# Designs tried in a protein design chat: VH-VL binders against Laminin subunit alpha (LanA). Part 10

Target 1, 191 residues: Laminin subunit alpha (LanA), of Drosophila melanogaster (Fruit fly) (q00174r1585to1775)
Amino acid sequence: SLLKHVSITTPEFHEESIKFDMWPVPADEILLNETTLKADFTLREVNDERPAYFGVLDYLLNQNNHISAYGGDLAYTLHFTSGFDGKYIVAPDVILFSEHNALVHTSYEQPSRNEPFTNRVNIVESNFQTISGKPVSRADFMMVLRDLKVIFIRANYWEQTLVTHLSDVYLTLADEDADGTGEYQFLAVER
Below, E stands for the ipSAE of ESMFold2; O stands for the ipSAE of OpenDDE; V2 stands for 0.75 times the mean of E and O plus 0.25 times the DockQ between their complexes.

## First folded at step 2 (VH-VL; from p13 with heavy chain Y104F; framework fv_prolgolimab)

Design p13f (at its last look DockQ between E and O 0.05; V2 from the best seeds 0.00; counts 0 for: pae O 14.6 > 2, placed apart)
Fold by OpenDDE, look of step 2:
Structure p13f (fold): chain C 191 residues (1-191), chain A 122 residues (1-122), chain B 106 residues (1-106)
Amino acid sequence: as target 1 above (191 residues)
Amino acid sequence: QVQLVQSGGGLVQPGGSLRLSCAASGFTFSSYAMYWVRQVPGKGLEWVSAISGSGDSTYYADSVKGRFAISRVNAKNTMYLQMNSLRAEDTAVYYCAKRGYSGFDWGYFDYWGQGTLVTVSS
Amino acid sequence: QPVLTQPLSVSVALGQTARITCGGNNIGSKNVHWYQQKPGQAPVLVIYYDSDRPSGIPERFSGSNSGNTATLTISRAQAGDEADYYCQVWDSSTYVFGTGTKLTVL
């Protein structure tokens, strides 16, 4: 499942690539329970104001094909605590990381300080961009889904973030019978 | 070729009922969701209802929930819209539509019926 | 709840290029589809997935979508292009149509 292999990482964005600096935090410390991940920023040794992401692996690998995720939604809830003097950190909300490419999504709606935030990202090419901000074709997007390795979900939005909980992570697939009528099958993230 | 042929409709008093039909041909009917979209004369388009290919899932706009019922008989390649408790604001041309499919996304209507006028008036 | 805003009317001279816009918050993150409707007729799909054309639709019709605006472009406008045009999106189990634009060919 999606929560079997989890990590916290800080990305370094380059012009055409992303390098991830994985936090030295064991998976069992990240996994608070079967449905909740925890990022404790107070455990960081370096006073770093860079964005951080939860990395979740191997979820779609349990499906017959990753392409079936197309048209579905990635849904999750974030709850974080932070100081009130920090600035907003500009970064993508979701990163699809494949063997050969990385695509980024920035949601129109952004979380508020110290308030639960539920997000839903439609898994379509129009919701994503290349690292350089270019549009993604359907064909290229499908290739990314096909070769998808990790989904990164943003863990911090402001400086001075203390703790973030990521919970209720779901990938919803479009109903095959409804053919895009808006009905989804929920695939819950389980440990 | 894909064809959607509508029937039904007409003049009805407020509180009355009408049943619309949409006969489909030229494609595997049960494999596609079908839709009703209406248009007030001189106005724009409004989605009314949707039904899955199997007919197991139905969806309605808030404006018609509880009053309209969409259904289909796949063996007859026909979709229906039962309209009850009709109101003056339901007056419109009603179109049946087929969901388009490319294998990449959802959410557009590739073929439309000819439309049926429903007039609700005392 | 989502609102797609279109200009009420657009005029184009014969043989010139018409552009019809469809505005919506972050509409660029959605797939936009376009329909042509002539008087007394049913809508006809002319563009889907922002820029794809159904078979039978002339290459004069094209579409784009980015930011907060989708655009239907009709090059080399012909008299037969005079019609109402509607943009449409699918959003969270809701099918939303634009307000519609009357295209007049002069």
Scores: ipSAE 0.000, ipTM 0.536, lowest interface PAE 14.6, mean pLDDT 87
Fold by ESMFold2, look of step 2:
Structure p13f (fold): chain C 191 residues (1-191), chain A 122 residues (1-122), chain B 106 residues (1-106)
Amino acid sequence: as target 1 above (191 residues)
Amino acid sequence: QVQLVQSGGGLVQPGGSLRLSCAASGFTFSSYAMYWVRQVPGKGLEWVSAISGSGDSTYYADSVKGRFAISRVNAKNTMYLQMNSLRAEDTAVYYCAKRGYSGFDWGYFDYWGQGTLVTVSS
Amino acid sequence: QPVLTQPLSVSVALGQTARITCGGNNIGSKNVHWYQQKPGQAPVLVIYYDSDRPSGIPERFSGSNSGNTATLTISRAQAGDEADYYCQVWDSSTYVFGTGTKLTVL
């Protein structure tokens, strides 16, 4: 069996923290192939408004690369199917989760149902906020990067989401050339 | 308190240019997306443009694409709207506005500037 | 480009309840925000995410959204509530304002 498992989680947002409830879904139902994850919402009720997230880990980043990720980009592609009448779910798009802190990002551009959506998030404090919506200092942001445990990427945007695919997840470093020197891809293969 | 102070309006001929300014205080300016929204006197509101907190991403309504340019200088706590190739239908009060503080999206405007009149007339 | 339609005007007797509607195709799938604008002033946010109130907005302001209609409700209307009211939505590509409603308190 695989040494690492992918995960899907549902958050409970509290004033200054997030509590995640892991989906009891086996890894082979989440990891479709070497570059693509799936989240299957078809057993949910039509009006279920809870957001869900793919959990991914960076297995290619060594100790110094966590700090070097400052100024780089997180990139990924989403594609999902959904009903056309469901309520939009207000939630962060990306969560940087560390031992003692979680920082959230919301992108201006949002995916549309049945259409591939490629996102790129610059890893700087000005693109993130605390759970309570407050600004993040560079120092606090760098501490999250040093102790980073999981990057969560949002899996659904409307109540009637059926199936979401996450693909081509990678993190670039700030000092890399356009040809991707130091870039890597990763997939979450553990819970 | 949050304050947005605008300047730079005035009268201009069709085809002319103006630059609007919006000076911010009372919040961490670089952390918030900023917006321009306009209103023809006595009429409704129309979104014009948005800019991300870093300034790296800019967005425009179809009616102004290619003619208007939004920018910001975070060290000066100031956002700008460069308006070129102005038309009579661009005549409006222009408001700057700030992204909502408590939201996890780009969905609403929680604070507005006082408005700046732009008149495009022969 | 979606259109959010509002009645041109609404009248309410002092102390009574006013309802201002905002119509749009599947607006219930979107989050609706409401602004109050008094003459010569900038808009002020009064409701966001359908039904939430910002700090300083009295509880007599409330909102709802389902199907093709969002509604701003002002209970116990006061003279100071006389203003123009706009609904607004955001989706991944566009911000749309309603056509505006002038509320008159009689």
Scores: ipSAE 0.089, ipTM 0.658, lowest interface PAE 6.1, mean pLDDT 82
ESMFold2 (binder alone), look of step 2: mean pLDDT 91; pTM 0.923

## First folded at step 4 (VH-VL; framework fv_prolgolimab)

Design p5a (from p5 with light chain N52D S93R; at its last look DockQ between E and O 0.06; V2 from the best seeds 0.00; counts 0 for: pae O 9.9 > 2, placed apart)
Fold by ESMFold2, look of step 4:
Structure p5a (fold): chain C 191 residues (1-191), chain A 121 residues (1-121), chain B 106 residues (1-106)
Amino acid sequence: as target 1 above (191 residues)
Amino acid sequence: QVQLVQSGGGLVQPGGSLRLSCAASGFTFSSYAMYWVRQVPGKGLEWVSAISYSGGSTYYADSVKGRFAISRVNAKNTMYLQMNSLRAEDTAVYYCAKDTYSSGWYLGDYWGQGTLVTVSS
Amino acid sequence: QPVLTQPLSVSVALGQTARITCGGNNIGSKNVHWYQQKPGQAPVLVIYRDSDRPSGIPERFSGSNSGNTATLTISRAQAGDEADYYCQVWDSRTAVFGTGTKLTVL
């Protein structure tokens, strides 16, 4: 059967692009159970201010592109084991990474305490920006969805983050919302 | 100032066992991931194994899984490679290496001097 | 895991510029590290994250990485630059070294 891909990465932001340094961590240390992913920062210095991201993507029911995600929602929940200590890390919350471009989203609500943080991002161009912070046209946004490779979800918000869990990741497609046929979620491979 | 001094190695018979040691100084050993890389004389570099800063996570090339075990004792600033069920193709110079960043996985900015392991009859 | 292909050898005249390539599918999306190894010695890191130099490595060593090719450039080649050179990336949970290039300074 086809396998899901899960990763943890540290991006290097440039004016026009992003490079990702994938963590050399096995999937069974990322996947805590069938619905929860873990990022373990205990390999880092306490004052490391580099952002890290869960990489999630699975195959959609409708053809090998993700245009149907337009107008739908990305939803997820983050759990933190640290008390939000150290310097705040300034970085996007969600990155749509494609063959052509990368688009970033920063949510108004931000994690501010040691309790579950639930986020929901409507997949439309008005919620995203280019790497340099410019607005995105609908045409350009649809090109990113057409050739989408990975959705990155931010894993740390403060330098003192020790362990983050990502759970309940769903991408609700416009067609699936209209039909009410079910759900598709981004999950790691079963151990 | 950073130094990695290796010991162990030598001649062993096929099916035998050997333990390599890598003693570290000049940096905070407990903050860095560590690596083993080997090289058959006259050939290229091959990554063998990695261990996280705490020793909680270990990683192996497919060619050595189930036969080699990496470990560390942070109180002694020392990393080890236990090599079991050795084969002729394991004959190589083995290097230990320190990760470039304490919070990264950017293989070795500093390497040990290498130790030869010879597996023959 | 992908193979990182390097030319077997590169020759350069003293004082000229050498370029050593490291080919891999979409290697431009990865950070590439470069090691120098002289006979009988351990490797030495000369470039990391595509283009950064560790302290003690002269400015005449530089690197670039885009598309399917990373390149190590050694300007004003000196006799002491004669060595084997390896590129390296991380791919998932595995470190992958290039096939190696012998640089000869004529």
Scores: ipSAE 0.008, ipTM 0.522, lowest interface PAE 8.8, mean pLDDT 80
Fold by OpenDDE, look of step 4:
Structure p5a (fold): chain C 191 residues (1-191), chain A 121 residues (1-121), chain B 106 residues (1-106)
Amino acid sequence: as target 1 above (191 residues)
Amino acid sequence: QVQLVQSGGGLVQPGGSLRLSCAASGFTFSSYAMYWVRQVPGKGLEWVSAISYSGGSTYYADSVKGRFAISRVNAKNTMYLQMNSLRAEDTAVYYCAKDTYSSGWYLGDYWGQGTLVTVSS
Amino acid sequence: QPVLTQPLSVSVALGQTARITCGGNNIGSKNVHWYQQKPGQAPVLVIYRDSDRPSGIPERFSGSNSGNTATLTISRAQAGDEADYYCQVWDSRTAVFGTGTKLTVL
């Protein structure tokens, strides 16, 4: 499995850096199957307001250099269960973590409880910010891709999360011939 | 240059206590999980304890649970291992180790010089 | 607890390739790390996450992990490679080391 190098971590966000508190959970406990990761929150304190992320080392492209991912998409599906009394946790949805930098992405669409949520993030600088919320230049973005170490995908959005499944994680290359690029065709309405 | 300098240890009677220290330099100490691993001379490695970068999470081998306490003071770049109720089987060289990656739990890319702890009557 | 089984000893001629195995049930689903330890010295991480190499570790060192066996490969063996080698994984929030392998360079 390309997802065998996986982890779960709780980040601590600072002004210009992120520190990660990795869960001591082995990969075989995270890997539910070849395409699905599992995060078990049942051992955490109730109302833990800290975010958690799946960490995936990008063997998704089977490349050591992820520059080729530029213009492509990160796609994944999340499904989680949670109690109903928890508060929303404010945090990025995706973190690109490189040797020297971290970039964060927050999606407009957010997952709901007990519903599968499919997300697609175009791997371009305009979809990412620095930790402090600053825009990222293409040059800096490319450096992050070049030195990419881990892609973090958010595992919890609410307090009292019980279990999260992350499935169908793909990092695709830019392809002009690829379907599903978000092109919508509108039917002409005859008036 | 990354350095881990250990201190403490020595000879103690069964039931006694010792405190080990590991002073770190050459890296952002507060960004990395730290570990204790021990080794009986001529034998293999045994993980003892782990502590997260912030100190918020601590973990122990079953053999030392309830007796050992790992801690860290990030402002001092120092990690500690408080060993109580020591037993003869705790006799070993104790190493502190730095995690390889700030977001990982892979044990150490850098290790201290080791500290001998001898528990004997 | 899972037991990581290593051969007690492996011998390799100078310039040849040494392979040290680490056996464990479904170890291929785990991240395996490898440590080198020379007499009187602290262990040194030589491979982490199955195949990643720390800075300063020669490219002669490589790792693989699949099925029930992880393997540390040392190509073009040098006299300085003679040491004890340990594999390691995490299991149930516990770090578990292999039994260790003595590598002799002939």
Scores: ipSAE 0.012, ipTM 0.551, lowest interface PAE 9.9, mean pLDDT 88
ESMFold2 (binder alone), look of step 4: mean pLDDT 90; pTM 0.918

Design p5b (from p5 with heavy chain S102F; at its last look DockQ between E and O 0.03; V2 from the best seeds 0.00; counts 0 for: pae E 10.1 > 2, placed apart)
Fold by OpenDDE, look of step 4:
Structure p5b (fold): chain C 191 residues (1-191), chain A 121 residues (1-121), chain B 106 residues (1-106)
Amino acid sequence: as target 1 above (191 residues)
Amino acid sequence: QVQLVQSGGGLVQPGGSLRLSCAASGFTFSSYAMYWVRQVPGKGLEWVSAISYSGGSTYYADSVKGRFAISRVNAKNTMYLQMNSLRAEDTAVYYCAKDTYFSGWYLGDYWGQGTLVTVSS
Amino acid sequence: QPVLTQPLSVSVALGQTARITCGGNNIGSKNVHWYQQKPGQAPVLVIYRDSNRPSGIPERFSGSNSGNTATLTISRAQAGDEADYYCQVWDSSTAVFGTGTKLTVL
């Protein structure tokens, strides 16, 4: 399986760190299929305001050189169902978690209730911030990539979320031959 | 609307104990970290303690470590501060506060009305 | 622990702009929050994360943070703005408040 190490977590954001509370859900219950993850919120309080994230390791990080992801894109699709009376949950969309640091990304475009949402995040420092919301230098960003452990992808955007599916997760590389033309190649994934 | 209603406190002798309560309403209590902050009358604010949304993590100011215990019962929408071995310098108005962000540790966007704790012989 | 230094008092004429500073070593790398406290009342959050304004807080209130100084700016000062103001940051898992500033509206 390409997704050997998957998890669902609820983060606790501190000024300079994130503490993750892993959901007690086995990986095999998270994996809907080889490329789709599932988060079931039905056991949570209906008005739980806490964000949740998919923790993705093997699929995206099964590369010998995580630095090569620089300039590439993280792409994924979310589909979730939710009630209509819940509030929006404010939280980052993507978290790069390394041994020493965590960087967060918040997308301009946000998903609507009960609609598929495709996101693409360029893996560059300008798209990320520290947990405290401060700019990240290229050097620090590269260190995070070097020491990257987990990529967390947000699983809920609204209260009263029932089920979320994360699918079509890709990490692409910048085409070095494109000379800045914006062409990307998908990282090879061993199946 | 968000409300934090405090109770407890009062006059106690040095070495004594008190328990403060903070009853929350108007928001999903179990989703937010909570804080205690105290203020000596006429003086500034001093952070006392923090507790995570689940209660799994607790933090204390050095001045109260080992003497104070923060806790919460989410099913009751209530946070507590058990204060033991009270000292004269613990005399202050104690505020409970709600964190601004769920699962965050940032600041208090709503505060209780405050509870006066007086430690005096 | 970081020490957040605020002026003891700031005076502003009615309708003018007040600036309250919060000094700290490399405070610009942290998120600074600001509270307003009127006599006999609990503190009220007026600025969070350097420059964000909570709902219900007038646009007259703004914040900035860079280098070693965070600043709360109150434009078009009103009599009702007279209060104590505190900056606050987190250091690891410890919340640290500034020394507080008494704002007087003349």
Scores: ipSAE 0.271, ipTM 0.761, lowest interface PAE 1.9, mean pLDDT 89
Fold by ESMFold2, look of step 4:
Structure p5b (fold): chain C 191 residues (1-191), chain A 121 residues (1-121), chain B 106 residues (1-106)
Amino acid sequence: as target 1 above (191 residues)
Amino acid sequence: QVQLVQSGGGLVQPGGSLRLSCAASGFTFSSYAMYWVRQVPGKGLEWVSAISYSGGSTYYADSVKGRFAISRVNAKNTMYLQMNSLRAEDTAVYYCAKDTYFSGWYLGDYWGQGTLVTVSS
Amino acid sequence: QPVLTQPLSVSVALGQTARITCGGNNIGSKNVHWYQQKPGQAPVLVIYRDSNRPSGIPERFSGSNSGNTATLTISRAQAGDEADYYCQVWDSSTAVFGTGTKLTVL
């Protein structure tokens, strides 16, 4: 069930690890519809600069399917509203989280407020770093994909973010043997 | 021992082309975003372009969009700026700069030595 | 393109405190970075994200940012601090530099 695989978390970044504080919001209140998740920040203090992340992963796929994502693309659309007095929140855009490791992707592009922002991340080791900012080998990257538990997608870029919608989340799978495995949505149809 | 060594500058006529190079050493080049910043002699700094650590995303100042192209070859630890349709206003010292890891929000902790580009008849 | 205004020049007596301002609409909502540039040299990052010092930058360099003004403060000014100073922010995907300030240590 998709309900079991969506969450909103606030990470604490340590030198070599991430500690997550999950928001006490049930999946039914995160999932607006079949293709859209919502994060509601209106209970935060106005100067809170902590990043928050949607946690997603397609249900019904086992861990071995995640190796097929190598060379493919993670794509998603964010739309958020925020006040104009808040500062930028410095944090990764995407976190690949496995049982023993986490890899991060950071983009140059700062999404504009109140406009849809579409991001596309090629799933290869050169687009990711360790939490401490070091490069990752292909072998280590493939180990993360083999044991992938959650993909975190950043929910806020600015202090005073009010509401963020995440939509159209797709992971395009690369072909393994000249026969396409296609693509799938992390936000699969619930019913 | 971070080092950014630039090359490829010089004198060119208006409408001409020039390619700048920035060769990196002392850090894992493929893990860092890179930038071009220019400065007219005796004047202030102006950001020109940025490229993500993979080369998958590129960004340009409005004054150079459509005329300049940033690129990188991670296997060669080198970033490039292809400058086309050059104008007299493009005359400047061009610096390359290295981002700090995954900050994404400020220009470089290390800069190249600068390369002078002169566009005149 | 947004303009970050800085005073053209600032003078400080040796051993005294210099303050260099960077003005911009609601700049307090942005992360402000500061660069030092000596004649004939590339810029050097001295403050990032308003108030943080990179490794190797003396503690006498500090920064603040609120409202419409960011400030670089150099306490106990030394002759070697004589340089041009630039503030910088990101506006969406575009980097914007301040107009630059020449600091003279008397």
Scores: ipSAE 0.007, ipTM 0.514, lowest interface PAE 10.1, mean pLDDT 80
ESMFold2 (binder alone), look of step 4: mean pLDDT 91; pTM 0.925

Design p5c (from p5 with heavy chain S57R, light chain N52D; at its last look DockQ between E and O 0.33; V2 from the best seeds 0.00; counts 0 for: pae E 9.6 > 2)
Fold by OpenDDE, look of step 4:
Structure p5c (fold): chain C 191 residues (1-191), chain A 121 residues (1-121), chain B 106 residues (1-106)
Amino acid sequence: as target 1 above (191 residues)
Amino acid sequence: QVQLVQSGGGLVQPGGSLRLSCAASGFTFSSYAMYWVRQVPGKGLEWVSAISYSGGRTYYADSVKGRFAISRVNAKNTMYLQMNSLRAEDTAVYYCAKDTYSSGWYLGDYWGQGTLVTVSS
Amino acid sequence: QPVLTQPLSVSVALGQTARITCGGNNIGSKNVHWYQQKPGQAPVLVIYRDSDRPSGIPERFSGSNSGNTATLTISRAQAGDEADYYCQVWDSSTAVFGTGTKLTVL
């Protein structure tokens, strides 16, 4: 399995940085199976309004350099259960965390309770912003990909979340000259 | 006023067992994760174990895994540390500690007074 | 497992500012907590989440964290500040403490 180093974390967003509080959950408890991660929110207060994310060290590409992911897609399926009285939690859906920078993506389409949600995020600068909400140049985006350390995928969208499953996570590879119109190579999580 | 009062400990031979207790007051005990941290006299702090607010999840340092068991009885506002198969290297002052935030994992805004555990033949 | 490195000792004159560092790989991405411990006493939380101060802790205590270094700053040092100081983070399911720093007030 390519899912070797997984974590669950609660980020604290600052003006130009993100701080992470890692959940004290062993990786083997996060990995439900070879392709599915699990976050158990029953250990938290029912009205905890903080977001949580699955942290996946980018073994998805099985490469040390992730520049080739440019123009490709990050795809995943999310399913969560929650109570009906909780408030919506405002936070990014995906965070690209590199050695020196973090970029965030917020999808227009949002998941619903108790229903599988498949998301696809095109790995291009126009889909991402800095933490402060500023646009990202292609050059800066490529640097983030080059130095990519962790991809964070949102685990909760509402208060009173009980359990979240993240599955079928994969990246596609694309040539930088393809302009999103060329052939893609799919790199799925190894089963 | 938050208080953590510890009891138990003492002298035990290698291979022996001890149980530590930590009685909590002054806060909603059942809402907070609790921790054990130990310290060899004259040395630094070492995390030992953690337990979630409900007791549903427990975590251990590798050095004590399989030998120590953390538990809590929320109705009694008390946390325990069962220490089995004690070794000389387990000799330390053991502290219980309250989590700083009920929804977080920070460790130790309030600490017990400490309990000395001595493992010696 | 990450190692949090602290200087063995730091000295500060009365009324001056002491700075205690905690080094760790990319520690700036984590929340760092600081504890004060005086001889024969239990540790006391003085800073949590890098810079938050618990109730009852003087504003002379402050914290910062960026890059590979977290710093506890003690301004207007008093004799009573002489103690051991430990930084701490969570790594996965493990709480990790720094090596500890002895602060001497001269």
Scores: ipSAE 0.025, ipTM 0.603, lowest interface PAE 4.5, mean pLDDT 89
Fold by ESMFold2, look of step 4:
Structure p5c (fold): chain C 191 residues (1-191), chain A 121 residues (1-121), chain B 106 residues (1-106)
Amino acid sequence: as target 1 above (191 residues)
Amino acid sequence: QVQLVQSGGGLVQPGGSLRLSCAASGFTFSSYAMYWVRQVPGKGLEWVSAISYSGGRTYYADSVKGRFAISRVNAKNTMYLQMNSLRAEDTAVYYCAKDTYSSGWYLGDYWGQGTLVTVSS
Amino acid sequence: QPVLTQPLSVSVALGQTARITCGGNNIGSKNVHWYQQKPGQAPVLVIYRDSDRPSGIPERFSGSNSGNTATLTISRAQAGDEADYYCQVWDSSTAVFGTGTKLTVL
């Protein structure tokens, strides 16, 4: 997919909220090519445990309602390099961020250092939870999709992460055939 | 021990130029974003400019954009502020400051001593 | 730029608790940093990320941030706490300082 404005953020997780700080890195230092983003952690202190995330949805389309994504899949490919020592960083893998709420997902399968990892996350309430770890009702989940501002995808998994590549990010809509990966497509909502 | 030592201030006529310097020691300079903040005597703080750790990104307050240029030479552990087309409202004490974290924008846990720039005719 | 409104002045009796507010629309969604400045001196960071204290800052300094208000709290106020105090947030790529509060210790 084509990405014009891309960001890397570091969240601060509180019991009921997430706060994000932007990395002040020019887009051409993040956007490696038309389909691949890079996060460079090589100047980070070795013991820095702060999770970092790619923000991918916020600037591509000027729409906020994504209820048609319910039941579809978020797909992406990660590859990262890291040193052999250091602590594993415990954090959500995907964050759905809306104007008034954020929902988090942790995948059962986790990427290994130095190996490509392709993930698919089914966009249903049972795969997500609140910041505090509580279940999400379908109604609340649909409200987040209605007001979705950005999707965050985790960029680092170890303290000594050096470089992470994120590629081939797609959102498959629920009404597509099972053999498709989908594309960034968002439907306008008329009430 | 972190130190930021400033130089380059003084009295200048309107339309003139000055270059401020901020020499850093006691930390890995090339890992931190750096800032300029100014203060009119007796008034509040006003952010002026920021520069990323590599120097690849620069940011300016609207009031100085196009007239001031921030730069750094990491091999010399020094940041600069080139101030051109100076106006009376640029009269202030200028502080340099070090970012709080190596990869965040949390301005600023260590500050220089300040240098006075006076613009008057 | 967002406007960060602080009271012009706050007075506190020696040994009592002072609270300095910083008002901004939905400031609770941002990290708030606090600086102390004494006359003729550079600012000193006293609280960062709402509530974290740098080394060398006494435990009497604490902070909170929710909704539209961030608060710097100074318990057991001492004469040496008399200073100007500024809150600060980042708005996109620009730093925004609060209007400043003069704390007077009586």
Scores: ipSAE 0.007, ipTM 0.520, lowest interface PAE 9.6, mean pLDDT 81
ESMFold2 (binder alone), look of step 4: mean pLDDT 90; pTM 0.917

